# VHH binders against q88v07: the designs that were tried, part 37

Target 1, 377 residues: q88v07
Amino acid sequence: MAQSIVEAPIRVDTSRKIIHVDMDAFYASIEEREHPAYKTQPLVIAHDPRQTGGRGVVTTANYVARQFGVHSAMPAAKALELCPTAVFKTPNFPLYREVSAQIHRIFHEYTEMIEPIAFDEAYLDVTTNKKHIHSAVELAHRLQQEIWHQTHLTCSTGISYNKFIAKLASDYRKPAGVTIVLPQDAEPFLLREPIEKFRGVGKKTVPKMHDLGIKTGQDLYAQSELDLIKQFGKLGYILYRRVRGSDDRPVEYLRERKSIGKERTFGPFLQSTTEVNTHLKAIAKLVAASMQSHQRHGKTLVLKLRYGDFVTITKRRTFGEFIPNDAALFEQYAEEIFEEVVDDHFNSGIRLLGITLTGLAPLAFENLTLPLYPNDN
Key: E = the ipSAE of ESMFold2; O = the ipSAE of OpenDDE; V2 = 0.75 times the mean of E and O plus 0.25 times the DockQ between their complexes.

## First folded at step 13 (VHH; framework vhh_7zox_3)

Design v5 (at its last look DockQ between E and O 0.01; V2 from the best seeds 0.00; counts 0 for: pae E 20.9 > 2, placed apart)
Fold by OpenDDE, look of step 15:
Structure v5 (fold): chain B 377 residues (1-377), chain A 124 residues (1-124)
Amino acid sequence: as target 1 above (377 residues)
Amino acid sequence: DVQLVESGGGLVQPGGSLRLSCVASGFTFSSYAMGWVRQAPGKGLEWVSDISSGGRTYYADSVKGRFAISRDNAKNTLYLQMNRLKPEDTAVYYCATGLWRTYDSPELEYFDHAGQGTQVTVSS
């Protein structure tokens, strides 16, 4: 008697209003704004291969260049071959960053629940918003208008109850489009989508999916959870839920974490400076990793220590400049502060150590080569 | 302009039946989810039922097993068959488009358009 594993119905949370914003041909559009003559010319955002000895990759291209078959991640030399009349413009990332920042400022007028994906993409949770706009559709239109008014750039939006569907929706009506997928229409929307559009399904996964007869959301839906897990592991688990409209991932808004820190409690208590330094080093590494993950730097380092007798000392050191995100520096500063504040209570041992960075600011994206291109590894 | 025109309401005894109709115009009916909401005297709007563009039906717990929503895309018409009516079902019933609701709640988060409504009164 094959116990029909009554697959527990997947709970779908439809309580949220999520907008995915995608700027239309962002870099190319900015260049066209700055130089209107580019609007009628094939524009390729890349180093000119004629100047680089044939080296370079296309970042993006305007719609005119795309008609010649030019696309992102294409070798610049190939783009020139396809479009000999193409204008090559070296990327101006400082400008792009500035424009991105302007757009983000606009987002902040509507909600603090913003998850940036790239310079040109973000998720907004507008379930509750600063403008008290009940309609996510209305909000999206206003957002588009405001962006246009301030930047003279267009964006496409996808609106739904979760991030997965909102992102899929934003691709449907480019440029300057608004696509809404209501909870009632999520299933037919997802079932019709080719499997290639499902997040997590990369170039290596598509052939395997196709070999299994999975070409669309409909095909994916027909698969058992167990089979998907067997074939694709964790991805199978995720896809089983996604095709059924389930995505519980929150819009991760950088709460301006006023501070990033790590603390450790000890038992037995630390009794020597050597032990303290060893653990400060470990804590500093964790803090540095966290700072890196959040793309923040801080101006103030705070050492917290609690003695065995429960006396707690918190000492702050503020620097004139942002502290480089270096675990060794964090450790050094923490040790220095420790030496300054340690007193006779140390005889009772140390039960807690903590390092916290405050005065946080976003790391200047200077070096974040946003892997625009998923490494087709 | 989007127009929704409800009909079929009336006075009925408890345990009776009514069939509501909604004729839609001004948009591609077949491409949109449609639904029914109701408002009882002194109460807020309550979601009753909706049907997706694909034909999937959803019901509030209060009406499950008693009401049936259907659509005829050729006629641009939405239907609500109401059986075993109760006094608690007394309300103005509205046909609506673009309904947004929580999965487990009868509370509406959003709707795009609604008609003028049709009165349903269940009274002995």
Scores: ipSAE 0.015, ipTM 0.343, lowest interface PAE 7.6, mean pLDDT 88
Fold by ESMFold2, look of step 13:
Structure v5 (fold): chain B 377 residues (1-377), chain A 124 residues (1-124)
Amino acid sequence: as target 1 above (377 residues)
Amino acid sequence: DVQLVESGGGLVQPGGSLRLSCVASGFTFSSYAMGWVRQAPGKGLEWVSDISSGGRTYYADSVKGRFAISRDNAKNTLYLQMNRLKPEDTAVYYCATGLWRTYDSPELEYFDHAGQGTQVTVSS
């Protein structure tokens, strides 16, 4: 590495169109939507430090609270000190998850190449898109408009040919901004950026860079690759490329989910097959809904049961075709398996039942008419 | 805390017998199924036997007819009577609870709690 590295030209792939979407003050904006009076108050989404004995951390603050210096990740007690009149609202994560899911449904109208980072943040690869929109800028404006129309929330977008620059661009104009950095604009844009804006350059690293005379992308650009590697290791290798506009990381849209399931525990324990079937019906409804929500179907259904004496039994049944996402069908199969596997441990009752689907594939996959191998699941 | 303490292991000649004991504490013993697993030198864990809270017994094929599992709920104690011992029975024997089974195999594949074990050595 240090002694044998040959400085080769950095090749910059500019063929992709990447959008970074960052919802503006997400949790706080949702709460303002639910209770508009919050819009004119300093609002801090955190457990109230007066009720936690001064413990807790700010998740999000609205723009009024930010004017007092309140920011994400600060101690809630500090936020109270900076803004004694702030309203503290305990996070409603179920609501935030639902709104995030709604926003992701909007993303899917435009592309399947979506990498979620958090409830409020995602990368989209829109090099091609479902709406046949040629301009990534137009697509970003359309996304913002549709998100506003459906949720009454704003977002800031950054557009470029890679994830690194798109992320930087999204932070440049907030709220409700659209910032594009074209390939020809990348170098001037990166050279002007303060070093703390570069991913991986955090609180510990910034002082070290400043001591070395590195305050901006221009200063970073001027460093040799070997010097950066000696000072910062792998981070130095990466930063050398980032400041030159190179970032080949793909939008990671493929997630391999291996199973989707639901289970319930019981007190009092279930004592009869009739009770078991009643609860299998309820669990099957939950699993079918979850399979549909995730746009999956599966070839294997798994029943899990635990007896009152803590013996746990699982049984898998694999089918030749994907099982329809039909709650009644899941219930039927689970009941059949229960009757097959139940034994004298049932005398201690049933403390847990679960239904899980495995062998998953996206709903776009069709059942195939091909020879099956004996041990293919 | 769940605690399981095994005893009764030792050195025995082929054809001999041993009785293992496991004293349990930290949980309602009579409400749990209990079992024995073993680990032979250089091998993975192998299920040996288990007994339900109601007394129904299950055995691995390799020990059926030679081993007898039992429990005394009044003493919070699990037993394994081991008869006609063979060299291949040489292992550390663990008392276990919180047992997991895959339906198509009656053997245990996992457990929630086990003791430190007791050594059984069967050799000339």
Scores: ipSAE 0.011, ipTM 0.525, lowest interface PAE 8.8, mean pLDDT 84
ESMFold2 (binder alone), look of step 13: mean pLDDT 81; pTM 0.831
OpenDDE, look of step 13: ipSAE 0.007; ipTM 0.229
ESMFold2, look of step 15: ipSAE 0.000; ipTM 0.137
ESMFold2 (binder alone), look of step 15: mean pLDDT 84; pTM 0.848

Design v6 (at its last look DockQ between E and O 0.03; V2 from the best seeds 0.00; counts 0 for: pae E 20.7 > 2, unsure alone 64.3 < 65, placed apart)
Fold by OpenDDE, look of step 13:
Structure v6 (fold): chain B 377 residues (1-377), chain A 124 residues (1-124)
Amino acid sequence: as target 1 above (377 residues)
Amino acid sequence: DVQLVESGGGLVQPGGSLRLSCVASGFTFSSYAMGWVRQAPGKGLEWVSDISSGGRTYYADSVKGRFAISRDNAKNTLYLQMNRLKPEDTAVYYCATGLWRTYDEPTLEYFDHAGQGTQVTVSS
């Protein structure tokens, strides 16, 4: 009687809430934001092959260009062949990095458990979060809204109990989509996925898998662990578990938040001091609220502004004492700095305003001005 | 997954030299600015140096003229040559991506990824 080694069921931890955030066509979207004329044109983020002797690789493309078959990692020359009317824009990585940093600051308002994958992708563990939002779906929507409000960029989110499934989910409803895969839905979800979508299955592995009749999660699931290990080694071991919904990898985070701030990008540009002050007031209010929620105060206020001609000014004011968490005070200081730094570039309008507090320290109990008196208003 | 692995740290006497290395994987290394940050015992993270994707280099005042940052994109490796080391340079040094600095006073405000770090100890 061959004791059927009842392969111990793979333990699946479903206790976590993981959000994978993927910015939609991130670099292209940034370029479109900066140059709205690109929205109606096939835009390819790459060096122009006509200028480089046919050399170059597509970093990304907007959705218009993607309709012609242009995709990331494609030779730029091929992209031109597919789309002769394509506009090629040389990547501006400094800008992309800045925008990425802005988005990450938003993430930090919700959780410190952030694992960036790229400028445009991150895992968030929101099992517990700073906003005490129980619903990961609600949290994802709030993130999307906040990102849009501050950056005018969209992101898609995948929500599940582990990194592997969350990442797969984020691809389903692009752009600006939210996809949730609950524990009970994980198996059907994974079984339908093509094998190419499984992490670790690269271009060299796909042909071998196909030769073995492994084309989907269903096909993969039908394989024995031993066979997968024999054929694919460690990858086989991993894939056996992944297709069964198991991924115990934690969201890896190594960050120390040193600043709290808010930025807003404008379309149309601000053209008057009155408009600037109005928005500074709004930004200051958000920053004050954030500072309060984090129970921190700062010694330095930083104003950031970007003009319509892309000139960017960052000016800081450091105080001898901690700045009270007062929106009116933040506004005042920001306005004062603005008046100090504003120049002829203002004629091109303002694209972005930001207020950031640095030199952060925990609020001492003594500094908690408890409103003793109920404002009778 | 983004991985950064630092090496090259150790114990050195004041005035000595060390060369740190960082091997990067999981992202297009050549497209990213890279940098070094450090954390001394009981202190916060301090920006040390960064290098743009195009090879422009920047240094904190505390290390300017003593440290040199470089990169080899073919090897996905970041380097930090540290010369004329001082006791105050004692820290864990981290390779990092996605560094954000303020303009007026170069201080580290943010970073996206960092490695496990390598210990540098400068002591007589």
Scores: ipSAE 0.022, ipTM 0.314, lowest interface PAE 6.0, mean pLDDT 88
Fold by ESMFold2, look of step 13:
Structure v6 (fold): chain B 377 residues (1-377), chain A 124 residues (1-124)
Amino acid sequence: as target 1 above (377 residues)
Amino acid sequence: DVQLVESGGGLVQPGGSLRLSCVASGFTFSSYAMGWVRQAPGKGLEWVSDISSGGRTYYADSVKGRFAISRDNAKNTLYLQMNRLKPEDTAVYYCATGLWRTYDEPTLEYFDHAGQGTQVTVSS
């Protein structure tokens, strides 16, 4: 249970022009381009579960396969059960990387303010641009046309004055959509959206939202900021602002973020290891989600704790390889570090816990060193 | 169980002073950081000030030098002395506990409860 003591004033800066570019079913579309017969078949990008003994997960699927309920991160064996006629194609990452590089070269013709999210997804700040195109709509159409001409792939674009709305807009019409949300249209647009479209409202959070009578942006808008923070913590703070069209996050181009972390202050202070581990689990989930959202991984995990008497301990653990963005793993390492560093000051309770990842690099770095042999892992 | 009851709000002229009080019950007051947040008409919550269990004080830049937070642990009472009030200070003021921060975005959070609030109006 948490409530905000300090908040930035709500600000709706409408001076920026942000484009979110999302390639339509990227890996599957590339494979369809290479082998057009796939366009009329349910195509699943994964190692074939019949050849792996049922192992593996779906990377992505084409739109035909999605109609059978196949989705990314699903077990490949489950995808086979849902769609026995599915064609399974092992991912060709070198090809996907090359196509992504083509697309990014196109982006750079228009702006240097590019924040890659994944091979198939990026934010562009085009408030100013290298082509002096005054209309963000025209710029988005030019991008789609150039991407099509060079790659024969389609993309969906969302255009607005911030990253949040641009991302939502890009999902509005798929495939091959251009969706613009002007400042005057932002609030009506956001109020109509189902709550699961809001970043951070996932499978576990949706039921809690529904129990509170929150099913749409309109319902979310009606909630007090204090109530949202009480029920959802940081997510509540963020959602209150997002549904009001406020998101001042910059497009993070060329900038190397040095750390990503989350911390929480407690009252009443935590007095047992069980309480500490419960909260470390929650913080680890937030950090893992943030690492994945920023498409980063890190080599160092840092635990911060502060006792009720304000004695502060910060302890890090550095690994030889990047730590997977797995909440359970972050929790495990944080709990291990806590056990190593906790001392008699615990008698005054724990006022603050924090988990931070540092030694960051883009996730694409790991993809540049894929194993050549089956036994390399 | 936990209750925070604010009082001391009212109408005051610019340049005037008010002292807010918050009486707490249902928890061990002396062990918790306490603070004030405010909500101006049609706006979101804004952190004003907090005070640690050990008595260290912190202020938003907008009120630094004008407001003074204090606590009386024997009376379970939190105070906010507000001097040189401006029309921009007009808001409902809430008594609150705790701080919550993230490295990714700066936030502060009330951890337990907020009171019902007390209205402060600064107007000629």
Scores: ipSAE 0.000, ipTM 0.164, lowest interface PAE 20.7, mean pLDDT 81
ESMFold2 (binder alone), look of step 13: mean pLDDT 81; pTM 0.830

## First folded at step 15 (VHH; framework vhh_7zox_3)

Design w1 (at its last look DockQ between E and O 0.01; V2 from the best seeds 0.00; counts 0 for: pae E 13.7 > 2, placed apart)
Fold by ESMFold2, look of step 15:
Structure w1 (fold): chain B 377 residues (1-377), chain A 124 residues (1-124)
Amino acid sequence: as target 1 above (377 residues)
Amino acid sequence: DVQLVESGGGLVQPGGSLRLSCVASGFTFSSYAMGWVRQAPGKGLEWVSDISSGGRTYYADSVKGRFAISRDNAKNTLYLQMNRLKPEDTAVYYCATGLVREYDSPELEYFDHAGQGTQVTVSS
């Protein structure tokens, strides 16, 4: 950035107690519970690639199958090649959903500050809790015990003062682990992590990091904030803070977004339907991506437009079913609404366009459950 | 090609004032809406204010009545007058164009171009 080297250091809030709960091999362990013979067989939770023509992706595999090199997110056809004797079990999402709901009812006995990530994964903010337990480690052990008692499933927990570190900690000891990273331990912990463990550093970013000599948190820490922002934009800003132990994101408990939308103000004002449609296309892509990122879909699409003379029109269209998170559909509906509502105020141009989805509900579970183990994002 | 250079940041006590400037080049400044965004330590980007090519101004609720955005098209310069500054205003302030913000929040998800920013620190 354009700031001097003497700028104030990053302030880190260490007052919170955050637990990341990650169910161990969730789908596979449920199937083993239901059919104990699977415990001694290589089990892969996926559609059988022999029946799909080689399509499909492994959701999870039991530990026997993992010894053959099978892992989540792998093509099912590859899993079959690695382990020809594997049992392929089609995911029973209704069952997994019910077990997940059972586990979440246990979480609610301790706190209302619960952010579900997937069927098998959640963040809990237990800075205060309903059981008056002061130790987050004790609370994590009690959660594991109660989950085992009620479901006969194990989980691994990571404990720290923010979501980022808690997530990393939960991977440290699996299965059935409890790992805490205290504030004084955070820097050594983060500095030794491979760069691919940092959220946002994916397959396309890792080679660029390596070319810059950044392979670990230590290498990342040594980079200036300005250089990271120059090279990686917003990701660079985030990574600079993450490697210094800063992550102020709250546990987004019970927080139900009422709407998701994007809007843009223009200068010069848009003067033609062609210009309007070009920008509605761009906005629709951003809204669709945001809907998918939040794992929501909505029944109502809202177009907002404001003319150069400040006359503002907002028009809603409600559908009988949830609208697919498809940018082309959002664009189509927004363009249709624009044609319905546009009038001679358009002579003053369009200064603002927005697309918003409302009537939100959680998206189908299959997308929430694909990553069983922490990914490198 | 597009270049935005912010200046005018600094350290100020609560209740003080600062005036930020942003010199633009590489595009026809007078034809484009411009804005200010800010990023507090450890927080996401937040929309602060916009000004249209015709001079219409818009403000986030958090700064309305305290900040005034303006532009000088002859000098390709965008300004932000910040009055009655609070510790909560401490951030890196960026001059930007092409902003897309969350519908019901000042949180920013996207911009076409932004400068490298200027630090504003409000503390006793």
Scores: ipSAE 0.000, ipTM 0.277, lowest interface PAE 13.7, mean pLDDT 82
Fold by OpenDDE, look of step 15:
Structure w1 (fold): chain B 377 residues (1-377), chain A 124 residues (1-124)
Amino acid sequence: as target 1 above (377 residues)
Amino acid sequence: DVQLVESGGGLVQPGGSLRLSCVASGFTFSSYAMGWVRQAPGKGLEWVSDISSGGRTYYADSVKGRFAISRDNAKNTLYLQMNRLKPEDTAVYYCATGLVREYDSPELEYFDHAGQGTQVTVSS
């Protein structure tokens, strides 16, 4: 008599009201706001590959460009091939940061329980809020209105009792949409979702899942916890619970170290690009190792350099997707940034180099590239 | 101790000119890049200009073509010639060392040392 191991029912806490806010095509939308002519043109936020010798990566693209198959993290040269009429706009991160800060100030009017994911994304716990608004849906609408009023930008919101479901929900009604998933609707909602939409299921995991016949939430739900753990380790454990609507992760409002980076000081100073690249490679390896040890990935890579005469420059590149934890990729991006920012101060040599990843999230939560159609941020 | 003492500020009409000076002491002046930053009322610190130890000059877009930074290493003095001044140039101007800024941003992230500043007011 095989003792049916009565799998203890997974406890699901439904007491919280969580809003995931996602700005619609954030960088592109800002550029369109600044230059309305871009609204009718394919707009690619990237350095123009024609000016960079074919180098560069797409940060994001507007809806028009996306119709040509342009997507985040695509080589800029490839984007040009797909869309020869594309307008390339160099990212203006200072502006994007300012706009993001403005949006966050709006969030703070409603709650202090804010977990920023990126410049364009945040979780809000509004179970209790400063406005004493009981309805999370009403609160979400007010947020959208206020954001529009102040910034002339739109955002989509997902509302649910946990972070996992709220984030999934925000993708359903883009742009300027509000999607609510009530506790009683969570299971049907999750079961219908393709496995690619489940946070933590990355590009490497999808093929393996498909091979096992796991293509949807329904398929995932049918798997035993033990089998999922055997196949996917900790991710299997997490997914078993997520598909059942369980996510006990709090909205983290305390600024945990939102960055992982390594810096190196040099004596003697570096005098050549070759030396710089050599050391960037070494630093990138260390950063990748650290990221791996912390089980984090980032959306933004920051290069820091200090010249011999003590002028210090920082430059960041933010991607529409999480950067794969690859030292070679970190090196490449760092080198690209270096080439962009290096100036005559280089004559005094380089005394410090640093690579830092920001916009950190747990690796298990690889935000699968939401289908770029129609307004995937 | 590092000391930076700014002078030359004042009231000037639009289109006028001023020359700021900064006398440095307490460090090997000739070995360091130097720069000017400013803070307008209600605004953050803005990078204006810097000059390398080798004498190469850099300017924010807002002042390019109007301002000229220079240095006299023998006198441990930094200069800022400001021409065609505008009301928007009204600020406290600081001489600074060890400037840290984001590429292509006028916002100053950090500096090692700065003086007490000199007030520049451009008003009709």
Scores: ipSAE 0.024, ipTM 0.260, lowest interface PAE 6.1, mean pLDDT 88
ESMFold2 (binder alone), look of step 15: mean pLDDT 81; pTM 0.829

